VHH binders against Transcription initiation factor IIB (tfb). Designs and how they scored, part 18

Target 1, 335 residues: Transcription initiation factor IIB (tfb), of Methanocaldococcus jannaschii (q58192)
Amino acid sequence: SVDYNEPIIIKENGEIKVVKIGELIDKIIENSENIRREGILEIAKCKGIEVIAFNSNYKFKFMPVSEVSRHPVSEMFEIVVEGNKKVRVTRSHSVFTIRDNEVVPIRVDELKVGDILVLAKELPNIEEDIEIDKKFSKILGYIIAEGYYDDKKIVLSYDYNEKEFINETIDYFKSLNSDITIYSKDLNIQIEVKNKKIINLLKKLRVKNKRIPSIIFKSPYEIKKSFIDGIFNGKDAKVFVSKELAEDVIFLLLQIKENATINKKSINDIEVYEVRRITNIYTNRKLEKLINSDFIFLKIKEINKVEPTSGYAYDLTVPNAENFVAGFGGFVLHN
Short names: E, the ipSAE of ESMFold2; O, the ipSAE of OpenDDE; V2, 0.75 times the mean of E and O plus 0.25 times the DockQ between their complexes.

## First folded at step 4 (VHH)

Design d07 (framework vhh_8h5u_2; at its last look DockQ between E and O 0.00; V2 from the best seeds 0.00; counts 0 for: pae O 10.9 > 2, placed apart)
Fold by ESMFold2, look of step 5:
Structure d07 (fold): chain B 335 residues (1-335), chain A 120 residues (1-120)
Amino acid sequence: as target 1 above (335 residues)
Amino acid sequence: EVQVVESGGGLVQPGGSLRLSCAASGSIFSSDDYAMGWYRQAPGNQHERVAIITWGGSTNYPDSVKGRFTISRDNAKNTGYLQMNSLKSEDTAVYYCAARTYTFKYEDYWGQGTQVTVSS
């Protein structure tokens, strides 16, 4: 079982999004007509929700969830692996390790620092036909990371030295016949854009939530890549104040076959998350049977006892697969 | 025709002063609230910005010249100036003026450069 706040990428009603597993399951249980109880365990049937799980070929797919459950707990264990990826799980829950060139479950209470865990190297790259292009997707990434909009205007702020991105933004909105006003204050450039069509699109995409829209998770590779370039503003690292946005970005990076390290920092007593992009991390681990798998193998750095977030631990039933991907960095968890 | 032209370079002794001028001409500079910057390049080095002034008069300088160089502008003449005082041999370089537009395109317009040589 898994802690309330652990991120999980789901497909629901054709939409792809990252949610807190506890929030998802609590809502399903509270809305259920028939809750089955087995001791302290509350179980509800689940329909219309898919999670990411691996199949017998060690490839990740979206797979249906049949049931969800929760139970009270008094302790959780936080497992931190290479790259500072982490997940909070119960002591009796199983994760996956490698033994004799096989991927096998192992209980959390049997783990020790230095053990190797199985995580996601990449996630399914869902590609649907969409009506946004590379230029908009890049600007959308920047708006979500750094921008502001209201009913009347979009505001983007740039450093004076970001000339190429500034001109891309100006050129794009000019091509849409937008009213553009550019302010310079010291070395900070602000671009204000009036365009009702674009503002309505931002509202439809719920950009105010500062989360990656479903349309991006379902977009072609080049659109995903362009969006990520907008988030990172051409750099290899980005500091996020929103943990949820950082979690979204990690899952999106996995869809484009990139990876990242995470560094939690405190700036002026504000907790922030530095995400640093990397390609082909830890490729020096050679496991011949698994070379074509969607897995990466990472060593445990820390195992810490922690308090549960909600007083409950949460789980999913994925029939036949008996696993799912969750956690900050894409851990593979046994049902 | 759009152009930026520097003048006022020359030979000066250490501790001396020079005043560079930068004239911007062209229709874009009559309609844009452009910034003006001074850059220098010594042999074997990349361009270094030594001063910038916004349309509204806000200025910035790197530590290497702060307190010795002063940028100013006359918006009615489309002309900027760099007053360089207490010159050192390290200030020897080709000095370039750049005008940066904001209103319709975020673009730099560079002059051809003027030589400043500080030697005994």
Scores: ipSAE 0.013, ipTM 0.498, lowest interface PAE 8.8, mean pLDDT 87
Fold by ESMFold2-Fast, scan of step 4:
Structure d07 (fold): chain B 335 residues (1-335), chain A 120 residues (1-120)
Amino acid sequence: as target 1 above (335 residues)
Amino acid sequence: EVQVVESGGGLVQPGGSLRLSCAASGSIFSSDDYAMGWYRQAPGNQHERVAIITWGGSTNYPDSVKGRFTISRDNAKNTGYLQMNSLKSEDTAVYYCAARTYTFKYEDYWGQGTQVTVSS
């Protein structure tokens, strides 16, 4: 079982989004008419929700969840692997490792620092034909990372050395016959855009939540890549104030076959998350080549006993796969 | 704790030079790229931007100081500088350093100010 706050990417009613597993499961159980109790476990049937799991060919795909469960816990363990990817799990939960060149489950209580765990190298890239173009996708990413909007305007702030992106943004909105005001404010340049059609689109996408919209998770590769470029503003690293947005970004990167390291920092007594894109993932093993899969093999750096976030630990059942992807960095977990 | 501290102010004669320093400290400035700028406030209570420098070193100046003032920075030391040459009586003001991280774009961190007086 996993902690309340572990991120999981789901598909529900045609929408793809990242949620906290505990929030998802608590809602399902509380709205269920038929809760089955098995000892201390509360189990409910689940319909209409898919999670990512690997199939018999070691390839990830969305697969339906049949049941969800929760149970009281008194202890939790945080497993940190190379790249500072992390997941909080109970002692009896199984993750995946390698033995004799085979992917096999192993219980958390059998793990040691230095052991190799299986994580997602790449996730299913769902590609639907959408109306968002590459230029808007990049600007949308920047709006979510750095901007804001209200009923009358979109406001974007740039530093003085981002002239190319400033001009790209201006040209794009001018091409849409937008009313654009550019002015200097304190240490940056502000671009204020008035375009009711675009503002209505931002509202439809629920951009004020500062999360990656479902349409982006379902977009073509080029649209996803352009969106990520907007989030990172041409840099290879980005500091996120929102852990949830950082989690969204990690899952999106995995969909475009990119990977990242995570560094948790405290700035002004606020926890922030630095996500750094990596072009070359180093593994000292030939496991990726030996095992044709969507997996990456990373060593455990730390196993720490931590306090559970809630009174419960959570699990879900994917009947044919008996596994699912969750956690900050995309861990493969047994169910 | 986040701090921005100015130093180097003082009394100087017209035509003279003065160098102001601005030290930024705190975890916010070690974890994010940030811009630095100098602002001044004359006895008329008008805030005026004097110079801006981005993390990458791009600069911007208003016409009133262009060619006379130079802003620079040492990112390793989290310190910015304002070199003021050919000072005029009109340059008399309290000079403030500000820093703004790219993560917190709408929040400036300001120093307490340092007095610059240009007088014979």
Scores: ipSAE 0.012, ipTM 0.556, lowest interface PAE 7.4, mean pLDDT 86
Fold by OpenDDE, look of step 5:
Structure d07 (fold): chain B 335 residues (1-335), chain A 120 residues (1-120)
Amino acid sequence: as target 1 above (335 residues)
Amino acid sequence: EVQVVESGGGLVQPGGSLRLSCAASGSIFSSDDYAMGWYRQAPGNQHERVAIITWGGSTNYPDSVKGRFTISRDNAKNTGYLQMNSLKSEDTAVYYCAARTYTFKYEDYWGQGTQVTVSS
C-alpha cells in the first residue's frame, strides 16, 4: 500500500491529471454506494478511472482500476533512489526489481540500499487535437511556473536577466492587443496583462495556479514540449515552491521521454523542489536486454522508516496488470 | 479519548420505523473535519455501510437502503442519527456508528453497536 501523498497520474472521464492517491481513494470510498470491509481494510469498487501500468512486454499503458482500498497503518517506508526520486510504501508492499533479467516483485522489507528498482523511463503520451498553439502553450507554462491570473489580469514575474523571454512574452501579448503594464523593481520585472480573451481561455481550460492543466497532458508532443519550455524558461533546471507542480512537471517530462532529477532544498527558509532535466539514461549494463523497455533502472540510495501521512495506506487493483505507476518520480508498484 | 455510543435499536415489525442515535464524545460533530457513518453487520455477513455523511457534508447510501434510510447529524448535540423507515427483515443486523476525525491523521471511532431486529 501507498502513502496518502504519493502522486499518481490518472485518467478520469478522458482527462489526465496528477492526484494524491490518498485523496483519490478517500473520495472514492467515501462517496461509494457500496463499500465492504475485510478486517481493517475498506474496499470500494470504482469505474472510470485508469492508471498507468506495464504489461507483459514491459510497456506502459493506461489500464482501468477495478477497486480501491485503504487500511490503517502506523508505519511506512520511504524509498529514495538515484535522482532522488522517492515513494512511501508499506513494509509488505511490493515494488519491482530485476532478477535473472526479468522484472519481478520484491517486498519492501526485503529491499536493501543498492538494490535496483524499476521506474518509468517514459509514460504513455496521449495526443489529442486541442485548441492550443505552441506560443500560447509556452506562455501558459510560464504562467503556471512564475505567474498567476485572476478575473482581471495575468501577472508574470521575471528575473531582470531574462530579457529574451520577457520580450517574447511582451510580443506575444502585444500581438493579441493586450493591455500590458511592466513594473521593474530591483532585479525583478513584473508584467501585468489585461486580456479578457486569454483570461477566459485560462478559465475554460480550468487552469489552476501551480498545477499543470489536464489539457496539456493530452496535447500534442509539440505543445507539451513548448509548455515545458515555458516552465523551464529555456533552462535545464527549475525550482518549484509547489511540490504538486514539481510532480506534474516530472510526469509531463516523462510523457515527452525526458527524465529529471529532483532535489529538495531550502531557500530562505522555504522548502523548494529543484527539478533538473537530464538527457542521460541511468541504465545498468547488466540490464541491457531490458533497455528497450519503458523502464529505467535505478539504485536505492536510502530506505527510511516514516510515519504515514494520514494514518492510512492506500491501494489500487488493476486487473490483468497488478501494477501501477505512482510516487515522486514514477515508481512502478505492485497492486 | 472519543467515545461513540449507539442507541435506539430494538424489535420492530416489517414496514416499521426506527431512529438510531449516535452520541459522540469530544465534540466530534461540532467540527467541520469529521465524517460519520452507519454500518451494519448481520450474522455471517461482512460489515456494510448503510449511510455516510462525508467530511464535506454530503450523504451517501447504498441501493439497498436508499430512499428508506436517512443519516443526519446535530452538531449542537454532538449526535448523529439514522432514520430507518420501511424496515425489512433483511435489515436485521447490529448497527454501528463510526466517526472519523481528520486531525493530522485519520482516526476512526466505532461504537459497540445496537441490535435492530425486524420481525413479524
Scores: ipSAE 0.000, ipTM 0.248, lowest interface PAE 10.9, mean pLDDT 86
ESMFold2 (binder alone), look of step 5: mean pLDDT 85; pTM 0.850

Design d08 (framework vhh_8h5u_2)
Fold by ESMFold2-Fast, scan of step 4:
Order: C-alpha cells, then structure tokens, then sequence
Structure d08 (fold): chain B 335 residues (1-335), chain A 119 residues (1-119)
C-alpha cells in the first residue's frame, strides 16, 4: 500500500489526469454504498477508472481498476532512487526488482540500498483529435508554469535574455489581433495580452489550478512536445515548479519518451521542485532481453522511515495485471 | 534570507583599473541554478547591464564595455568579480551585483558600490 500523496495518472470518463491516490480512493470509499470491511481493510468496488499497468509483454497500457482499499497505518517507508524519484510505501507492500534477469516482485521490508527497482521509461501516448495548435500549446505550457490570467488579460513574465521566446509570444498574439502591452522592469519583461477568446479558453481548461489539462495528455505528440517546451521556458533544460505540476510534467514526459530528474529547492524562501530533462538514460546492458520493455532500472539511494500523511495506506486492484504505476517518477508497484 | 554585497568601488583616474567583488550569503554562486550579473546606474536613473556569467562560465557584454571589462566567478568561494580596465569618465556609476535564476525570474540585488572615474 502507498501513502495518501502518491501521484497516479488515471483515465476516467475520457479524461486523463494526475491525482493523489489517497484523495481518489477516499472519495470512492466515502461515496460507496457497498463498502466491504475485512478486519482493518475498507474495500469498495471501482468502476470507470483506468490506471497504467503492464502485462506479460512488459509494455504499459491503461487497464481498468476493479477495487480500491485503505487501511490504518502508523509507519511508511520512503524509497528514493537515482534521479531522486521517490515513493512512500508500507513495509509489506511489494515493488518490482530484477532477479536472475527476471522482473519479479519484492517486499519493501526485503529491500536494501543499492537494489534495483523497476520504473516507467515510457507510458502510453494517447493521441485523440484535439483542436489546439502547436503555438498555443507552447504558450499554454508557459502560462501554466509562469503566467497568470484574469477576466481582462493574460500576464506573462520573461527574463530579459529570452528574446526569441518573447518575440515568438508577441508574434503569436499579434496574429490573433490581440491587444498587447509590454512592460520592462529591471531584468524582467512583462507582456499583458487582452484577447477574450483565449481568456475564455483558459477558463474552460481551468489553467489557474496550475496543472496540466486533460486535453494535453490526450493530444498528438507534436502538441505534447510544444506544451513541454513552453513548460521549460522555450528551451531550458530545467524548470522550477510546484510539486503537483512537477508530478504532471514527469508523467507527460514519459508519454513522449523523455525523462527527468527531480530536486527539491528553496528559491527566495519558497519551496519549489526542479525538474531537469534527461536526454540520455543509462540502460543495463546485462538485461538485454528487457531492452525493448517500457522499463528503466534505477538503484535505491535511500530508504527512510516516515510518518503517513493521512493515517491510512492505499491500494487498488487491476485484474490480470497485479501491478500499477504510481509515485513521484512512475514506480511499478504490485497490487 | 539571501543577501548580495558589493565591494571594491572607489575613485580612479581615466585609464585606471578597479576590481569589484560580489559576495553572496548561502550557496548562490556555488549553485548551477544561478547566473551572476553586473549592472550599473549612471545619472539618469536607468539600469544598464554590464556583464553576465553562467555557472559554466559563458559570458555576455554590451559593446560599451566589451574588451575592457571581464566578469568572472569563483563557484567554490561563492563570489563573483568584475575586472574593469581602461576606465573612462562615462563608466562613472553605481555598480550592482545580481544573482539570477534563469527559469524562475527572481533576482537577488546588492545595495551597490560607487565607481567614480575622474582626474
């Protein structure tokens, strides 16, 4: 079982989004009329929700969840692997490791620093008909990472040395006959854009929550790539964002076969998460039979005892897979 | 709390040299997350960029100082420098050191140090 705050990417009623597993499961259990209680376990049937899991060919796909559960817990373990990807799990929960060149489950209480864990290298790239263009997708990413909007205007702030991206943004909004005002203050350029149609679109996408909209997770590769370029300020290798947006970004990167490292930073006494793109990922040559899998194999750096966030541990059942993907960085966990 | 403190300013004759230093609290200039820059403000209340340097050592200068000024940083000592050679009367200004996050757009600015070029 996993901690309340562990991120999981789900598909529900045609929408794809990243949620906290504890929030998802608590809502299902509390709204269920048929809760099964088995000792300390509360179990509820789940309908209409899919999570990412692998089958015997070592490829990920969305698969339906049949049941969710929670139970009281007083102790969790935070497992940190290379790239500072991390997940909080109970002692008795199983993750996946490599043993004798096979992918096998292993209990958390059997893990040691230096052991190899299985994480997602790539996730299913769902591509549906989407009506947004590449330039808007890039600007949308930037608005979510760095910008804001209200009923009258969109506000975007740039570093003075980002001239190419500044000009790209100005040209885009000019092409839409927008009212644009540019302010220069010290090392920052601020662009204010008045365009009622675009503002209404941002409201519909609920951009103020600073999360990646479902349409982006379902968009064609080019739209996802442009969106990511916007998140990374046009061309930067790293970005500083909230924890929840960092989680969204990791899952989106995995959909376009990219990856990143994660670091918690403090900027002007504000806690942020640095997401750094990785262009090359070390692969273990001795596991040649798994080269074509959707997996990466990362070493455990730390195993730390931590307090549970909600007092509960959470689990879900994926029929015929007995696994699911969750955690900050996409860990493969046993059901 | 992060503070940036400049030193090394003063009065110098035309053609002379000065070396400005910039010390930061915390690990600002020891971190690859920060660029370091020098800016100046002459009479007229307009800030002008004089030099910028990345953690890896890439630099940029405006034409007005290129070839005369050299920016550098000592990442291990958490300090930055501006070596100013062949100083001219028009270089008279208050010089400011700034630490900058490229992707987050926040600056830590010092209080400034006066440089006066006069006979």
Amino acid sequence: as target 1 above (335 residues)
Amino acid sequence: EVQVVESGGGLVQPGGSLRLSCAASGSIFSSEDYAMGWYRQAPGNQHERVAIITYGGSTNYPDSVKGRFTISRDNAKNTGYLQMNSLKSEDTAVYYCAARIYTFRYDYWGQGTQVTVSS
Scores: ipSAE 0.000, ipTM 0.202, lowest interface PAE 14.0, mean pLDDT 83

Design d09 (framework vhh_8h5u_2)
Fold by ESMFold2-Fast, scan of step 4:
Structure d09 (fold): chain B 335 residues (1-335), chain A 119 residues (1-119)
Amino acid sequence: as target 1 above (335 residues)
Amino acid sequence: EVQVVESGGGLVQPGGSLRLSCAASGSIFSYNDYAMGWYRQAPGNQHERVAIISWGGSTNYPDSVKGRFTISRDNAKNTGYLQMNSLKSEDTAVYYCAARTYVFKWDYWGQGTQVTVSS
């Protein structure tokens, strides 16, 4: 079972989004007419929700969830692997490891620092026939990362030295017949854009939530790539104040066959997350039978005992696979 | 200013060929990807789609013209083309070019160009 706050990417009613597993499961259980109890375990049937799981070909795909469950816990463990990807799990839960050149489940309480775990190298790249402009996608990424909007305007902030991107942004909004006002103070440039049609689109995409919109997770590769370029502002690394947005970004990177490392930092007593796109080999581990799999093999750096976030641990059943992907960095978990 | 301008219409005999051109101009087309399409309307008939082409070059045609008409584009020149072969009297109509931006689905229409297929 996993902690309340563990991120999971789901598909529901055609929409793709990253949610907290505990929030998802608590809502299903609380709205269920028939809750089955097995000892301390509360179980509810689940319909219309898909999660990512691997099949017998060692490829990830969305698969339907049949049941969700929760149970009280007093003890949880945080597993940190290479690249500082992490997941919080109960001691009796199984993850996947490599033994005798085979992918096999292993219980958390049998794990040791230095053991190899199976994580997602790449996730299903869902590409619907969505007509969205690459330039808009890039700007949308930047709005989510660095901007905001209200009923009257969109506001974007830049460093003075980002002249090329500032000009690209101005030219783009000008091409959409927008009113643009530029403010300069010290080394910062602020651009205010007034365009009611664009603001209404941002509202429909729920951009104020500072999360990746479903349409981006379903868009063609080029649109996802442009969005990511906007988030990173042309750089390989980006510091996020929002852990949830950083989690969204990791899942999106995996969909475009990219990977990243995570560094948790403290700036002015605020926890921040630096996500760095990988330009070098993430791992030199090569398993001949699994070279075409969607897996990456990472060594455990730390196993830490932590307090459960909600007092519950959560699980879900994927009957077609008996596994699912969750956690900050895409861990493969057995069920 | 934003403009979509058709050219190449005229009178042609049944079985003949004609090539229409559509030039899109304006800042919106310089900075944004967009789809292009051809539509036609004959007297007494409803408006119908003849061909569409995406920015990336994917095309779609109705059965009435499939195999006879070919849509293409030159993105560097912001120009689309409709090559019409084996023309029939039923193809007589005013042909309109439209450019549709992917953001907000804003449509820009040309003024129309007359194509007459008759002896």
Scores: ipSAE 0.000, ipTM 0.120, lowest interface PAE 20.2, mean pLDDT 84

Design d10 (framework vhh_5j56_2; at its last look DockQ between E and O 0.02; V2 from the best seeds 0.00; counts 0 for: pae O 17.5 > 2, unsure alone 64.7 < 65, placed apart)
Fold by ESMFold2-Fast, scan of step 4:
Structure d10 (fold): chain B 335 residues (1-335), chain A 123 residues (1-123)
Amino acid sequence: as target 1 above (335 residues)
Amino acid sequence: QVQLVESGGGLVQPGGSLRLSCVASGFTFSEGSEYAIGWFRQAPGKEREGLSSISYSRGGSTSYSDSVKGRFTISRDNAKNTVYLQMNSLKPEDTAVYYCAAKYYGDTLYDYWGQGTQVTVSS
């Protein structure tokens, strides 16, 4: 079982989003008329939700969840692997490792620093026809990372050194016959754009939440990649004040076959997350059977005993797969 | 982790000079650094004002606000991992708490802030 705050990417009613597993499961259980109890477990049926799991070919796909469960817990373990990807799990939960060139489950209480765990190298790329072109997708990413909007205008702030992206943004909105005002504020260049059609689209996509919209998780590869370029603004690394946005970004990177490292920092008692894109991922664990798998193999750096976020630990049942992907960086977990 | 520590503030008479220092830890001020350092100030009852920045991309571009251009100069000492703000021709209106802040090159948000150093310009 996993901690309340572990991120999981789900598909529900055709929408794709990243949620906290504990929030998802608590809501399902609290709204259930028929809760089954098995010892300490509270179990409820789940309908209409899909999570990512691997099949017999070691490829990830969305698969339906049949049941959710929770149980009281007093201790939890945080597993940190190479790249500082991390997940909080109970002692008795199983993750996946490699033994005798096979991917096998292993209990958390049998793990040691230096052991190899199985994580997602890439996730399913869902591609639907959408109204968003590459130029807008890049600008949307930047709006979510650095901008804001209200009923009258979109405001984008740029470092004075970003002349190329400033010009790209101006040219794009001019092509839409937008009213544009440019001025200096503090040490930044600000661009205000008045375009009611685009503002209404941002409202519809709920961009003020500063999360990746579902439409982006369902977009073509080129749109996803352009969006990511907007988030990172042509750089290798990006510091996020929002842990939830950083989690969204890592799942989106995995959908476009990219990977990242995470570095947690503190600024004036505020936790921030630096995400650094990895252009070349190296693994010294080249396995013949797994050459075409969706897996990456990373060594455990730390195993720390931590306090549970809530009074409960959480789990999902995925029929016929007996696994699912969750955690900050996409861990493969046994169910 | 990244930390910034300011020093060099104090009391100075109008027309005087001060040099503020910003010592960084957790990263280095060398060629290829992805960090930019800015100096800001805030006086009681006023908004925070950006004064100057130095970028480590392509040879260390600098910027200055109109209120301090020609009077203040930003510089770095890579050996000491320190950024300086040389303040000349100080005026009473320069009285404020001065902050050093760092960000990744290209970001608009300054991610790392020092605790500030008080500068008072009066007789």
Scores: ipSAE 0.015, ipTM 0.468, lowest interface PAE 6.4, mean pLDDT 84
Fold by ESMFold2, look of step 5:
Structure d10 (fold): chain B 335 residues (1-335), chain A 123 residues (1-123)
Amino acid sequence: as target 1 above (335 residues)
Amino acid sequence: QVQLVESGGGLVQPGGSLRLSCVASGFTFSEGSEYAIGWFRQAPGKEREGLSSISYSRGGSTSYSDSVKGRFTISRDNAKNTVYLQMNSLKPEDTAVYYCAAKYYGDTLYDYWGQGTQVTVSS
């Protein structure tokens, strides 16, 4: 079972989003009229929710969830692998390792530092027809990462050295006949844009939540790529104050076949998350036979006992697959 | 935690030179570091002005505002966790409190600021 705060990418009512597994399951249980109890375990039937699981070809797909469950717990184990990807799970929960070129489950209490775990190398790239073009998606990414807007204006701030991206932004909004004002402050360029049509679109996409909109998770590869370039402002690394946004970004990167390392830092007593994009990640060369899978194989760096976030541990059932992807970095979890 | 301490300010006559130092602690300057250091100044009653910046990425980059380009030079000493601002051909209008500041290079705004050092250019 899995800790409350662990991120999981889901498909629900046509929307793709990253949620906390505990928040999702608690809500399902609270709204269920037919809760089944097996000892301390609370179980509810689940309809209309899909999670990412791998199939017999070692490919990830969205698959339906049949049941969700929770139970009280007094301890959790945080598993940290290469790239500082991490997940909190119970002692008896199984994750996946590789043995004789096969992916097999292994219990958390059987793991040791240096063992190899199976994580997601890439995730399904759902592509729907959308009416957000590549240029807007890049600007949207930047607005979510660095921008501000209200009923009157959009405000974007750039480092003076980001001249090409600054020019792209100005040209884009000029092409839309926007009222643009440019200021220079503190080695930064501030661009104020008045365009009610774009502001209304940002409201429809709920951009104030500073989360990746569902339409981006469902977009074509080139739109996803352009959005990511906007988030990172054309660079390979970005610092996020919001853990939730960093988690969103990690899942989106996996959809475009990119990976990242994570560096947690404390700055002025505020935790921040540095995400660094990488297109090639070093892996164990002994596992080259599985290169055509959607898996990456990473060594365990740490296994730490931790307290549960909510006092509960959470799980879900994916019939026949008996696995799902969750955790900061895309762990593959059994059952 | 990140801390920045400026030094090297003082009184200098017009046309003179001065070198400011910014010593950082709470992170290590090295190739591949994600930090950039900038120099700023603020005269009484005026808005803060950005002057120069330097990154610690491989290859390192520098930038200068138009007001100081050609007169000021930014440099670094990774072994001492120190960034310098060499100021030449100083003018009375360069009189201000000078600050160093740091940010993650991917960010647009500087988050960490020193306490400042006074530079006065007069006869």
Scores: ipSAE 0.000, ipTM 0.267, lowest interface PAE 15.8, mean pLDDT 83
Fold by OpenDDE, look of step 5:
Structure d10 (fold): chain B 335 residues (1-335), chain A 123 residues (1-123)
Amino acid sequence: as target 1 above (335 residues)
Amino acid sequence: QVQLVESGGGLVQPGGSLRLSCVASGFTFSEGSEYAIGWFRQAPGKEREGLSSISYSRGGSTSYSDSVKGRFTISRDNAKNTVYLQMNSLKPEDTAVYYCAAKYYGDTLYDYWGQGTQVTVSS
């Protein structure tokens, strides 16, 4: 079972989004008319939700969830692997490792530092035609990362030295005949944009601040890439105060076949997450034959006993796969 | 670690006013912060309900539930790292424990909660 806060990418009603597994399952169980209890385990049937799971060919795809469950728990284990990807799971839960050149489940309580775990190298890239262009996507990425919007305006913040991107932003909104006000203070440039059309578009797209809109997850590759470029402002690394946004970004990167390292830092006594884009594929050389799989093989750096976030552990049933991808960085978990 | 402490609750007559304070530690209520603060309340035997929220984005956005709109006002003092809930025209129905909570801006759930402060509206 998985901790409440573990992110999971789901497809629900045609929308792809990253959610906390606990939130998802609690909602399902609480709204369920028929809860099955097996000991301490509460089980509810689930419809209309898909998660990412690998098949016998070691390929990821969206697969339907049939049931969700939760049970009280008093302890959790945090597994940290290379690249500082993390997941919190119960003692008895199984993750995946490699034995005899095969991907096999292994219980958390059997894990040791230095063991190899199977994570996602890439995730299914769903692409649909959307009503946003590459330029907008990039700007949208920046809005999500460093801006905000309300009913009246969009505000974007830049460092003074980010001239190229500042100009790009200005040019974009000018091209849309937007009312633009630029403020400069303390080596920071703030661009305020009044454009009802764009604001309405943001609303229509259900853009939430500091979250990747669902539409981006199903957008064409170029749109996703542009969005990411916006998020990172053309850089290879970005610091996020929002863990959730960092999680979203990691999943999106995986959709475009990019990987990243994550570093938790403290800046001005604020916990932040630095996500660094990497082009290198991490793999154990002994597992070269599996290089063409959808997996990466990362070494465990740490295993820490931690307290559960909600006092519950959560699980999904994915028929025919018996696994799903979740966690900060795309862990493959047994169901 | 983010900590929130509510204060300002008490007994008030119908039609009266109270000002609740939420002092935050572990993060700074400043423009550009990626936190949002919300006020919640829970009456005996009722579910907790959201009342108001304020973001600390540069433009700051506020929201109100229908139940308190026009009567309650959320504000912030960055220097004091405090969020306020001005409650006017209080009604007996407003009797509850009031909580402030914090979340990263854009998060669905509030991750940090205060201990709560009791507000009682009674003649």
Scores: ipSAE 0.000, ipTM 0.196, lowest interface PAE 17.5, mean pLDDT 87
ESMFold2 (binder alone), look of step 5: mean pLDDT 80; pTM 0.819

